# Designs tried in a protein design chat: VHH binders against q9xw16. Part 15

Target 1, 132 residues: q9xw16
Amino acid sequence: MSGWNAYIDTMTAAAPSIKRCAIVGAADGSVWARTEADNVFKASEEELKTFVALFNDVTQVPAKGADIEGVHYVVPRTEESLIFGKKENTGFFAVKTKSAVLIAVYEGPNEVAAQVRKAVESMQTYLNNAGY

## First folded at step 17 (VHH)

Design zf32
Fold by OpenDDE, fold request of step 24:
Formats: structure tokens, sequence, C-alpha cells
Structure zf32 (fold): chain B 132 residues (1-132), chain A 119 residues (1-119)
């Protein structure tokens, strides 16, 4: 297990409603770690490159939405380092650290989504403090 | 009990205008992000607009930008949607919605008000 895989495990353990998640480079969308086996995070490198670029101007994301794993999500609002996505009973949280973007795709109602956000933002804080 | 009641819908010709209102009660309105969503026949729920608790931040679906304006009067516990230059594709049941869990999506919505656009 790579060091980054441990962070994937930490997030998925903290929020069981996470179906898939990944840690990617903020600059180029390169995959540092992702869920595998039965819950493979399937976004391509090309897609991730486009996705991480959304953080260059998050204010423009709501108008167009965001795509992850070939799925289009509406983005009703954003925060400075956070992109929300919603589609039916699914969604994602994407948070940006100094050098990475953490993406968690989840399924369930808003109550469990809140736990996903907490898990991802906790990891964001940890990684930022660690210099990543 | 969260209550949201939409009004102001109706029939207009293309290019016309409507102003929707939403009366909120049963919760601290001025603490909530509010949304407008809509649903046309045989289509899913569609996000239209978002406004922050203070009203300082607003977001719009691309297809309504420049035509729709969301606003709120927290003193009156009321949310508004000014819809100008209406198009046939804007026809839908429009819902006022409130976000409880801070997850970028609302938890509650009203019964809706019907908007029809036809020449």
Amino acid sequence: as target 1 above (132 residues)
Amino acid sequence: QVQLQESGGGLVQPGGSLRLSCAASGFTFDNYWMYWVRQAPEKGLEWVSTISSSGSRTYYKDSVKGRFTVSRDNAKNTLYLQMNSLKPEDAAQYYCAAEEHDVGWPDYRGQGTQVTVSS
C-alpha cells in the first residue's frame, strides 16, 4: 500500500457512503491514489485534468456543472476550495489542497452526504498541514 | 415544521416576464441557502438558481443567466425569482427549496407553482 492509499482508506472508513474516491494532483489531474477492486474510481486522466482545472475559477463551475467518471453533475454552488456535485441520489465533494484535489463520490441522502463532506474536509485540513 | 409556499406562476407568451415568490416559515430563513428548482413534464428535477443566506452570493444555470434574477427579503421570509425573456423551454413547475445540511443541495421544497410559456 502506498502512502496515499492510506488516506483513501481513512476517508472511506470515516464515511461509509463514499462509493469511490481519489486523490489527484491539483496541477495536472494525475492520480496519486484511488479506490480499487469492487469500487474502482474510473475517471480518466484526461477527464481529471479538465476537472482539476475547474478550481482555477470555481465561480464559473455552477453555470456549466462538472463531469466525473463520464457522469454529469449539477453544481448549484461552490466554495473557494470546494466543488459540490449532485445527481439524483448521488453526488460528489471535491476539495483542493495545496497540491492535490480530493474527490469523493457518494450515494445517499443529504444526511449521509454531510458525513462525506466532513471526511473529505478533514483530510483536506490534514494534508494542508502536512504541506500537501 | 419547514414550510415553503410558491406563488406567481402563470401563462405568458415567449419574451414575457413573471415574478415568483416563496413564503417561508417554520425555520430561521435568514440562515439558509435557498434554491429555485424546476421540473417539466417527463423530465427530472432541474436546478435553476441558488442564493446565499445573506443574498450576497448568487448562482444560475447557464441557460437562465441574464434572464433570471434570484433575490430574497429576509425581513419578510420571502424568496423571489424574477424571470424575464421567458422561453418555451422554461415552462415547468417551479419549486422553492431550502438547504439544511450544507452539502450543496436543498433538503426541503414547496408544492411548486406552474409556469407555462406559449404563443
Scores: ipSAE 0.903, ipTM 0.950, lowest interface PAE 0.5, mean pLDDT 96
Fold by ESMFold2, look of step 19:
Structure zf32 (fold): chain B 132 residues (1-132), chain A 119 residues (1-119)
Amino acid sequence: as target 1 above (132 residues)
Amino acid sequence: QVQLQESGGGLVQPGGSLRLSCAASGFTFDNYWMYWVRQAPEKGLEWVSTISSSGSRTYYKDSVKGRFTVSRDNAKNTLYLQMNSLKPEDAAQYYCAAEEHDVGWPDYRGQGTQVTVSS
């Protein structure tokens, strides 16, 4: 999945505070690309299938939050194509495109999180415009 | 210079009700998503409820849904939390909080108001 790996590199370069990230299929959570080696994104297929299904109705997510990589995050609000969660000083942003869900896990204060959101949404826009 | 001042806490019996208020100043209140968060002794901050800037969207932690109602009066720059059917596990310092960075978590909070639930 050499072509999809370039998008992983683009996101991590745009927001170096991203600790791990992945691009997964929106329908089934299948992994198209992810950070590897020392920073492997380690969510299971079963967890990812459950996670991407949350985009079927994002308004239901805040009541119970979301799990990624075995970590439970509180999700105080959502937006139409965005689920974002918090656990202490870590968090995630997940955005849906036509065909994919982009997931980025970060650590840092809200100022750092804002840069991660910008990077992930820029990629969301790019992939949507490219037909994905 | 964000100012948030909570009030309305107190001692209540299990099953009782309290209404918290939060007076806001130093920012354009009706542009901000607002939050209620709470902290029990020796525990971290816990998210309770969120309300959109217009008040049109509200979200609740599952354990308070149906018992708590968040609302706001943008003409009075005031956020409210109506708490009904209070349980011992609801006892905490309650904070009003505002989101600045658009990341789904608040940046500012007040000094809080104490809610105590005991028989």
Scores: ipSAE 0.823, ipTM 0.914, lowest interface PAE 0.6, mean pLDDT 93
Fold by OpenDDE, fold request of step 24:
Structure zf32 (fold): chain B 132 residues (1-132), chain A 119 residues (1-119)
Amino acid sequence: as target 1 above (132 residues)
Amino acid sequence: QVQLQESGGGLVQPGGSLRLSCAASGFTFDNYWMYWVRQAPEKGLEWVSTISSSGSRTYYKDSVKGRFTVSRDNAKNTLYLQMNSLKPEDAAQYYCAAEEHDVGWPDYRGQGTQVTVSS
């Protein structure tokens, strides 16, 4: 396991409602780490390339939504380095660091989603401080 | 407790306009991101628009952008949705909704107001 896989484990441990997650390069969407085995994060390279490019202007994302793993999510709002996705009882948080995008797909109500956001943003802060 | 009461719905012809209002009470309205969502028969809940607590930031789904305008009067604890150039596909029960958990999706919503668009 790479060092990046450890960060996947950290996030999933912090928020058990995370179904799948990945750490990808902010520049090109290349996968640095992802959940595997029974919880494989299945976004394609092309999809991730498109997805990470959304962070070039997050203000435009809500109008069109975002696709992850072939699933279309509505994006009711964004923050500077954060994209919210929702679809029924599922959603995702995607946060951008200096060099990476962290994506966590979750299932559950808002109370549970809040834990996922906290886990992802905590990792965001850690990675930013580490220079990534 | 959080109370949201929508009004202003009705029957309009295509191309017509409606202005929805939402009266909020039981919480600090001006601290909350507010939403409009809608649900048509046999369809899921659909996001329409989002507005920040101060009203300085607004977001719209693509299909309503340029036609709908969300606004708020925090002094009156009221949320608005101006709907112009209405289309048949805009027909739905419209709900005012408030976000509590800061997860990009609302937690509370009212009983809704019906919007019907028909010739």
Scores: ipSAE 0.904, ipTM 0.950, lowest interface PAE 0.5, mean pLDDT 96
Fold by ESMFold2, fold request of step 21:
Parts: structure tokens; sequence; C-alpha cells
Structure zf32 (fold): chain B 132 residues (1-132), chain A 119 residues (1-119)
């Protein structure tokens, strides 16, 4: 996973408040890369298959929210290629590219969350331009 | 200086209706996603509803969908929540809130208005 893991390192460096993150296949939720070692991204393959399917219609997500790593998040709104959620002082951003979904879990106030959004959307743009 | 002032709360019986209003000033109201959030005694903040800056998109938590309607009048800088078929579980302090950072969660809220549902 050395090639894809560099993208994980880029996102975590750009937004240090990212606690865990992953790049998964948009069609099936298969893990292409994730944070490892002491901050392992722990979502199961079954949970990720369910999660990436939410991108089939993001407008349906706010009613019930979303689960990542067994944690339930409220999702007050979505955008065409973005699902983002909150639980207390933590949250996540998930963006879809042509072939992948980038997921970042963070802790911090909205100003910190904005840095996380910028980091994942920069990577979204890069992967889309690279054909992924 | 963002200012949000909620009004329209009160005491209603189960099955009753209330219409909340929120007067906004100190920012360009029609550029902001707006929210209703609520807090019952000794509980955390709970998201209720979201409306886009133009008013064209609305979202509701599942338990209020079909009973509550969020709307806005951008000419009057006012946000509304029409609450029908009120239940005891809806009793809370209701806050109008505005999102500044584009992170899907509000940054500012008012002082709130109390909704009490009692037989």
Amino acid sequence: as target 1 above (132 residues)
Amino acid sequence: QVQLQESGGGLVQPGGSLRLSCAASGFTFDNYWMYWVRQAPEKGLEWVSTISSSGSRTYYKDSVKGRFTVSRDNAKNTLYLQMNSLKPEDAAQYYCAAEEHDVGWPDYRGQGTQVTVSS
C-alpha cells in the first residue's frame, strides 16, 4: 500500500487534527490505504460497503445520519460529492472521487474542521485529475 | 456581529402547533445555511432542521420529518420553523443557528426560545 499510503501522509500533514483517515473504493468500500499503527482506521469492510453506498443519493443521508467505525454521526446537510457529520467535538468528512471515497475523522471546533475539509477536497481534486 | 433572536415559543398541548421565528442581523442573511437545533434539560444539543441559503433545499431529522417545516424569508432576514403535531419529546429550548465555515455545522446561535408540551 506504499503508493496510496503517501496520500494518507499528505492529508494528515495538511490537517494535523485528522485522527484517522482512509482511501476506499467507491464501488465496494475496499480499503486502498488507511492510517495505521497507533491510530488505525478501524471500520469493517461491511460497514464501508454500506457507507460508500450512501453516495448513490446523498440527499437521503441527513434523515438518519451515518456510521463510521461504529460511531453514529448526525449529518445536517450534504453536497453532491461530500458527506460530513458531527458527534460532539468530533466529526468526519467523506468525499467521492471517480473511483474512491476519501474519509477523514477529526476532533476540534469548526475552524479546525474547515482545515480538514480543505485537505480532503485538495486530495479529491488531485485524484480526480489523476483518473481516480 | 451576528445577531439571532428567536421568538414564538410557549406552552402547547400534545398535538398542538407553534411557529417559531428568528430575526437575523449583522450578516448577509441570504448567504448562509441556517439551522434549527434544540436542547432539552440536561441533554446535549440536538440538530432538528437545515435550510440552504436560497431556501431551495431543506433537511430534517427523521423524528420531526412530516411534522416540522423550516422556511426563510430572505427579504425580511427571518428564519421560521412551523411545528405541528407536537409531542412531549419536542419540548426543548430551540435555537436558530448560522453556518459560517462550510463544515455542515453551525457557528453561531441565538439565546433560544422555550417550547413546552404538556397535558
Scores: ipSAE 0.828, ipTM 0.917, lowest interface PAE 0.6, mean pLDDT 93
Fold by ESMFold2, fold request of step 21:
Structure zf32 (fold): chain B 132 residues (1-132), chain A 119 residues (1-119)
Amino acid sequence: as target 1 above (132 residues)
Amino acid sequence: QVQLQESGGGLVQPGGSLRLSCAASGFTFDNYWMYWVRQAPEKGLEWVSTISSSGSRTYYKDSVKGRFTVSRDNAKNTLYLQMNSLKPEDAAQYYCAAEEHDVGWPDYRGQGTQVTVSS
């Protein structure tokens, strides 16, 4: 249960279809925790800095989409604290808390994606209530 | 049973305009985010535009922004795409699509309507 890694484990247990995920600082994209080993979340520092800045105005994201782990995703719509994207049979959900951005990358149909959304938004709510 | 039927496609010169319509039935149209997606020959499906259930929020891919306008008439269960300043790269089968799972991607689409842009 060391540090932020417990939250990674909680999200992946709640939605096993999550292939990779991370918790990064909302201000600068610094990695607080991520999946490791066979499922390394491998976005670069510069990519994460650019990505978290998208939350400054989520309404501008759909025009150009978003990049995570060197993969370009289309983002057909956003919500106030949520950016979510698609690339073929894969996608991501990213939610902002007070201090962090939670990112989950998944594979599967829309029914699977709905489970991933539920898992990341549950963690978003938990961290916000805890002051993060 | 969800039913989506697109119409209004056709042949037009570069710079021309078309207005696509999509008649929807079998679901409560007012509750759904709606989409226009397109597919050119031998290419994958490409997102074009999104409109919220009320019509108050619209989104466009960058290459069509300023030329295309998505709208809806919830009283008539109809989605529209006004396409102006058409370019050859806009030629495709255009599909009306509806989102059910709240995941930012549609679950249902119609059979589509063909847009051809050539001289």
Scores: ipSAE 0.824, ipTM 0.914, lowest interface PAE 0.6, mean pLDDT 93

Design zf37
Fold by ESMFold2, fold request of step 24:
Structure zf37 (fold): chain B 132 residues (1-132), chain A 119 residues (1-119)
Amino acid sequence: as target 1 above (132 residues)
Amino acid sequence: QVQLQESGGGLVQPGGSLRLSCAASGFTFDDYWMYWVRQAPEKGLEWVSSISSSGSRTYYKDSVKGRFTVSRDNAKNTLYLQMNSLKPEDAAQYYCAAEEHDVGWPDYRGQGTQVTVSS
């Protein structure tokens, strides 16, 4: 739905275990691009606004976890600019750039999740270097 | 081979205290985030606490904050959980767990130690 769709394609190609992903505005959670069609990323506008606000202080997130697509994830730890969570055999990685939050929802064991983390952080670095 | 052995569980009255220990071997303990997770009968695995490789960062689920303290002694390859003001809902099998893949979730856990809270 925009030129941002190419970045969605790049992330999903780099880590095929990504089931759904989105690029949203860091200030308000507005959707810049997302997976569509058979794998729609379906978080509400209100949920995304709440989610991106967690980056205001990532150290507070583990106490209560995080919700994405109406699913509650435990978040045992965070890192600067990274919130990642787990529910059963699924999880998410979310990274903040200067202007955006990249969200990827995946399924698989920790070895697979590590590939997702690498793909998402590579895109984070690219967008930050481009001024986004 | 990663080995994690929990100890220190037992029966305690509500309001009581226990200190759990976890002896670790088969990996470089001070390179790993460590975790306490627990499982009550017929419940899923529940994250309790996390501690960074150096011990400089700790996190707790909201329901145990202020009552539980995670710590580690990297010279002894040992993880600890000090549990104070224990409540009946804290009764569970407690597992020590280690994260290898840097994905925010542990890869290995021990066999656990049982904590029972009753009067």
Scores: ipSAE 0.822, ipTM 0.915, lowest interface PAE 0.6, mean pLDDT 93
Fold by ESMFold2, fold request of step 24:
Structure zf37 (fold): chain B 132 residues (1-132), chain A 119 residues (1-119)
Amino acid sequence: as target 1 above (132 residues)
Amino acid sequence: QVQLQESGGGLVQPGGSLRLSCAASGFTFDDYWMYWVRQAPEKGLEWVSSISSSGSRTYYKDSVKGRFTVSRDNAKNTLYLQMNSLKPEDAAQYYCAAEEHDVGWPDYRGQGTQVTVSS
C-alpha cells in the first residue's frame, strides 16, 4: 500500500505539529500507511482492531476513553465520524472514511489541535470523495 | 471576557447529593459545548461531563455515569451538575469549562467550587 504513503506525507505537511499518524482499515485496523523513521506510529494490530471498532458507536467512547500506542486518552465528546482525545498536552484526532480510519497524534495547545483537526478532516473529505 | 462562576459546593456525607451551578457571561453561552472538570489535591485535571450547546447531547466519565447529571439553562446562561450517590473519590475542586476551538477539550474555566465528601 505504498500509494497510501503519499497521503501520510500530505497530512504531515498540512499540519507540521502532527507527531505521528496512520491510515488504517476501518473494518480490521490493518495498517495501510503510517509515519516511519524518527516518528514511527507504534500501535499494535490488536490495539488498532479494538480502536477502529469504537466507530461502531462513537457515543459509547466518552465513558471509558480510548487507547492508542499504549497511551490512554480521555474523550470528552465525539462526533459521528470523529473520535478525538486528550492526555495532558498531547492528543489525537481520528476520523473515519468509507474504508479507512485516519489517526493523527499531536502535541500542543488547543489552537494547534485545531490546525491538526482541519488537516485530518480535509483528508477525510478527499478520501470519501475518492470512494475510500 | 469569558467569565465562569461556579457555586453549590460544600461538605456532604458519602451517599449524599449536591447540585453545582455555573453562571456564564462574556460570550454567547448557547453556542458552546460546556464541561465539568475536577481536580483533587495534588492531582491533574480530570474530565467529568460534557454537554452540547443545545443540551441535546451529554457525556459522562464511566465512574460518574448514572450518578451525575449535567444540564444547562440557556435562557439563564447557567450550567448545572446534579451529583447523587457521592463517594469519597468524588471529592475535588469542580470547574465549569467552555470549549472555543472545537477540539473536544475546553479553553476556559472558572475558579471552581469545592466538593468535600467525609468518609
Scores: ipSAE 0.818, ipTM 0.914, lowest interface PAE 0.6, mean pLDDT 93
Fold by ESMFold2, fold request of step 24:
Structure zf37 (fold): chain B 132 residues (1-132), chain A 119 residues (1-119)
Amino acid sequence: as target 1 above (132 residues)
Amino acid sequence: QVQLQESGGGLVQPGGSLRLSCAASGFTFDDYWMYWVRQAPEKGLEWVSSISSSGSRTYYKDSVKGRFTVSRDNAKNTLYLQMNSLKPEDAAQYYCAAEEHDVGWPDYRGQGTQVTVSS
C-alpha cells in the first residue's frame, strides 16, 4: 500500500536497534510495508498468516512461543494487543492495531528493547487514532 | 540493590514434588512481573513461568503446564513455584527473576537453587 513505507522509516528512526520491521494486515498477514534492501524482513506469507492469528487469543501464546522469519522466540507473557518474544540477544515486538500488526525485530539488551517497545507502541497509537 | 534468594531445591524421584521459594528485597516487589527460569548443564536459560505483579495472570511453558504452579505473596515479598509430577528433564538450576524494563524478559535473577530428579 502506497505511503506505508514512511511508517517503517519512522519506527526505525525512533529505535535504531530495530534490525527489520513490517506492517502486515491483521486478518491475513499480507505485507503492507517492510524494511527492504540489506535489511529485508524475510517472513513468508504462510508464517505471517499463522503469526497474526495468534492475536485471536494472546493468552495462549506463552505456552509454545512464536515464530518470525523462521526463528523461534520464547514469549514469557503477553498483553492485550502485544506479543513480544526473546531469543538470546535478539527479540521482537508485535502490536495489533484495528487493521494491522506492526512487527519489529531487534537486537540488544533490555534497555534497548524498551526503546523499541516505545517506538512500536507510539506507531500503534497513531494508526489506531487514524482508523487503522 | 535488587536481591533475589531462591530456596527449596533438592533431590527427588521422578513423580515427586518440590516447592521453591524466592525471597525478594531491594525493590518494590508488587510492582513487577516475576519469572522462574532454569538452566540444565550445557544448556542456555529456559523460561518456565511468569506471574503478573498482582498475581492475577500466570503463564507456563507447555512442558510444565498442569504440573507447575507459580504464585506470589506480595505481603511477604516472596515468589513460589510448586512443582508436581517432576520428570528427569526438569532437573536444572532454578532461578527467580524480575523484570524492570517492561519488555517481557527479566533483568535480574538470583543465584538459583538446584533441582535434581533421579532414582
Scores: ipSAE 0.835, ipTM 0.921, lowest interface PAE 0.6, mean pLDDT 93
Fold by OpenDDE, look of step 18:
Structure zf37 (fold): chain B 132 residues (1-132), chain A 119 residues (1-119)
Amino acid sequence: as target 1 above (132 residues)
Amino acid sequence: QVQLQESGGGLVQPGGSLRLSCAASGFTFDDYWMYWVRQAPEKGLEWVSSISSSGSRTYYKDSVKGRFTVSRDNAKNTLYLQMNSLKPEDAAQYYCAAEEHDVGWPDYRGQGTQVTVSS
């Protein structure tokens, strides 16, 4: 297990409603770690390149939404380093660190989603403090 | 108990205008992100617009951008949606909605108000 895989495990353990999760390079969308096996994160590198570029201007994301793993999510609002989307009973949280983007796809109601956000933002804080 | 009551819907011709209102009660209105969402027959719930607690930040679905304007009066606990240049595809039940869990999606919505755009 790589060091980045450990962070995937930490997030998924903190929020069991996370179905798939990935850590990618903020500059290019390259995958550093992801959930695998039955819960493989399936976004392509091309898609991830496009996705991470959304953080260049998050204010424009709500108008168009965001795509992850070929699924289109509505994005009613954003924060400076946070993009979160919704589709039916699923959604995603994506946070940007100094060098990475953490993406967590979840299933469940808003109460459960709140736990996912906490897990992802906690990891964001940790990685930022670590210089990543 | 969170209560949201929409009003202002009606029948208009294409190109017409409506102004929706939403009266909020039962919660600290000025602490909440508010939303307008809509649902047309046989379609899913569709996000239309968002506004931050202070009103300083607003977001719009691309198809309504430039035509719709969301605003709020926190002193009156009221949310508004000015809809101009209405199109047939805007016809739907419009709901005022409030976000509780800070997850970028509303938790509560009212009974809605019907907007119909005739040809």
Scores: ipSAE 0.907, ipTM 0.952, lowest interface PAE 0.4, mean pLDDT 96
Fold by OpenDDE, fold request of step 21:
Structure zf37 (fold): chain B 132 residues (1-132), chain A 119 residues (1-119)
Amino acid sequence: as target 1 above (132 residues)
Amino acid sequence: QVQLQESGGGLVQPGGSLRLSCAASGFTFDDYWMYWVRQAPEKGLEWVSSISSSGSRTYYKDSVKGRFTVSRDNAKNTLYLQMNSLKPEDAAQYYCAAEEHDVGWPDYRGQGTQVTVSS
C-alpha cells in the first residue's frame, strides 16, 4: 500500500457507511489512492478530471449536478471546498485540500451521511495541515 | 416538532405564474438551509432550489433558473418560491424542506402544495 492508502483506510474506518472512496489530484484528477477489491472506486480518469475541475467554481455545480462513477448526483448546494451529491439513499462528499480531492460515496440516511462528512472533513483538515 | 406547511399552489396556464409559501414552525427557522423539492406523478422526488439560512446564497436546478426565485423572510418564518413562466413539466407536488444534518439534503418536508400547468 502507498502512503495514501492509509488515508483511505482511515476514512473508511471512521465512517463505515462509505461504500467507496478515493484520493485524487486536485489539478488533474489522477488517482492517488482508492478503495479496492469488493468496493473498488470506478471513476475514470476522464471523469475525475472533469470532476475536480468543478472546484474551480463550485457555485455553478448545483445547477448541473455532478457525475461520479457514471452516476449522476444532484447537488443542492456547495461550499467553497466541498461538493455534496445526493441520489436517493446514496450520496457523496467531495472535499478539496491544497493538492487533493477526497471523494467518499456512501449509502444511508442523513444521519450516517453526517458521519461520512465528518470523516472526510477530518481527513481534509489533517492533509491540509500536513501540506497536502 | 418541525412543521412545514406549503401553500400557493394551483392551476395555471403555461406561461403563468405562482408564488408558493411555506410556513415554518417548531424549529429555529433562521438557522436552517431550506429547500424546495417537487414530485411529479410517476417520478421521484427532485430538488428544485436551495437557500441558505440568511438567504444570501441561493441555488437552482438548471431547468428552473431564470424562472424561479427562492426567498425567505426569517422574521416571519416563511419560505417562498416565485415561479414564473411555468411550463407543463413544472407540474408537481411542491414541498418545502428543511436541512438538519448539514449534509446537503433536507431532513424534513411538509405535506406539499399541488402545482398544475395546463392549457
Scores: ipSAE 0.910, ipTM 0.954, lowest interface PAE 0.4, mean pLDDT 96
Fold by OpenDDE, fold request of step 24:
Structure zf37 (fold): chain B 132 residues (1-132), chain A 119 residues (1-119)
Amino acid sequence: as target 1 above (132 residues)
Amino acid sequence: QVQLQESGGGLVQPGGSLRLSCAASGFTFDDYWMYWVRQAPEKGLEWVSSISSSGSRTYYKDSVKGRFTVSRDNAKNTLYLQMNSLKPEDAAQYYCAAEEHDVGWPDYRGQGTQVTVSS
């Protein structure tokens, strides 16, 4: 799915604080696109399978946290289609679309994180409207 | 100016209870997700509990689930943390915290209140 890489580029351009980013299948965690080169998104297939399954019941995620790329993040709260992760000066936003999960790992303070969320949710809206 | 003032900490024996309070001022309290976080000596800041603006949604880290209860009184601009069955590993400086940027993590916190658990 070469076209999905364009969406990665769009998100990373919109929020420069995104360090790594991926679009994966909501059903199985299969990677559709991800940041490459110096910013390779390194989550394994098994990890992503487990991660996307968290969206089956996001209310349970805060108790346990979430793992991305072998890093454990605390998840102080969730929304229906959004999982927040935090670790020190890093974090992630994961949003679910009709068929995909968008994951953006970022570094920086909350002010910067807000820009990342906006970028990811903007893409979420776009993809949902496109049927994905 | 956002102000958060914790109280209610103290020394308790294992199995004991404490009720922490947080007086909030300088912002629209009932619009904010609120949090309890804690920091033990030589450890980093750790999340303990979250509560939504209305109080209808609460979350807890696993290690405190079933023992701690977060609540809020928006009319009094006060956040609470009922801590039961306290364990030595619960000893820490406890902070009330408020989220401004809607990113799943607080932006402000108070001076904290010390919780010590010792037999």
Scores: ipSAE 0.910, ipTM 0.953, lowest interface PAE 0.4, mean pLDDT 96
Fold by ESMFold2, fold request of step 21:
Structure zf37 (fold): chain B 132 residues (1-132), chain A 119 residues (1-119)
Amino acid sequence: as target 1 above (132 residues)
Amino acid sequence: QVQLQESGGGLVQPGGSLRLSCAASGFTFDDYWMYWVRQAPEKGLEWVSSISSSGSRTYYKDSVKGRFTVSRDNAKNTLYLQMNSLKPEDAAQYYCAAEEHDVGWPDYRGQGTQVTVSS
């Protein structure tokens, strides 16, 4: 999971407003890589297992929202492989690849959030093309 | 110059119904996801419902699901919220809102219309 840290670095360089991010196994929520320096991504194993299961039917997520790092986010809508949520001036984007879920937590206005979405979806495309 | 103008609020008894309307102008209405959000006194904005640009997909906060119905008429540039079985907890200023940046949260809102529920 030594090689997966390079992808964390690539996403945070592409969108500096990302505060924390992680790459997590789509089947069980196991952590493949995460930000650890002074911005540790601190979601629990049980929380991540629950979170990745939301991708089994993204259309049911908006009714109750989603939790990451013990923070509750509203999720007003979803897309086929994307769950995204809002809490005040912070939010998250989570995208599913064939094998993984990429999670990025950011702070900033909607214009900043759009840059985060672009960075996360670019990595989603790259990993899918690589077979992950 | 995005403009959103809500109407149809008022005073209603618990269990009653209201239909809110939102007239939209200054943007291509049928290209955008639209939202209803609300704000009770001394509380933050709360998301209520979302509707896709075509109207084919709708989402609701759990507490209003089954009681509220969002719809749109793209030929009239109008968003609607049918509210049935109203409860005192639904009393709030209701805002029509539009999303510009494709990030799952609106960028613009109107001035709102007041819904009051009391007997």
Scores: ipSAE 0.830, ipTM 0.919, lowest interface PAE 0.6, mean pLDDT 93

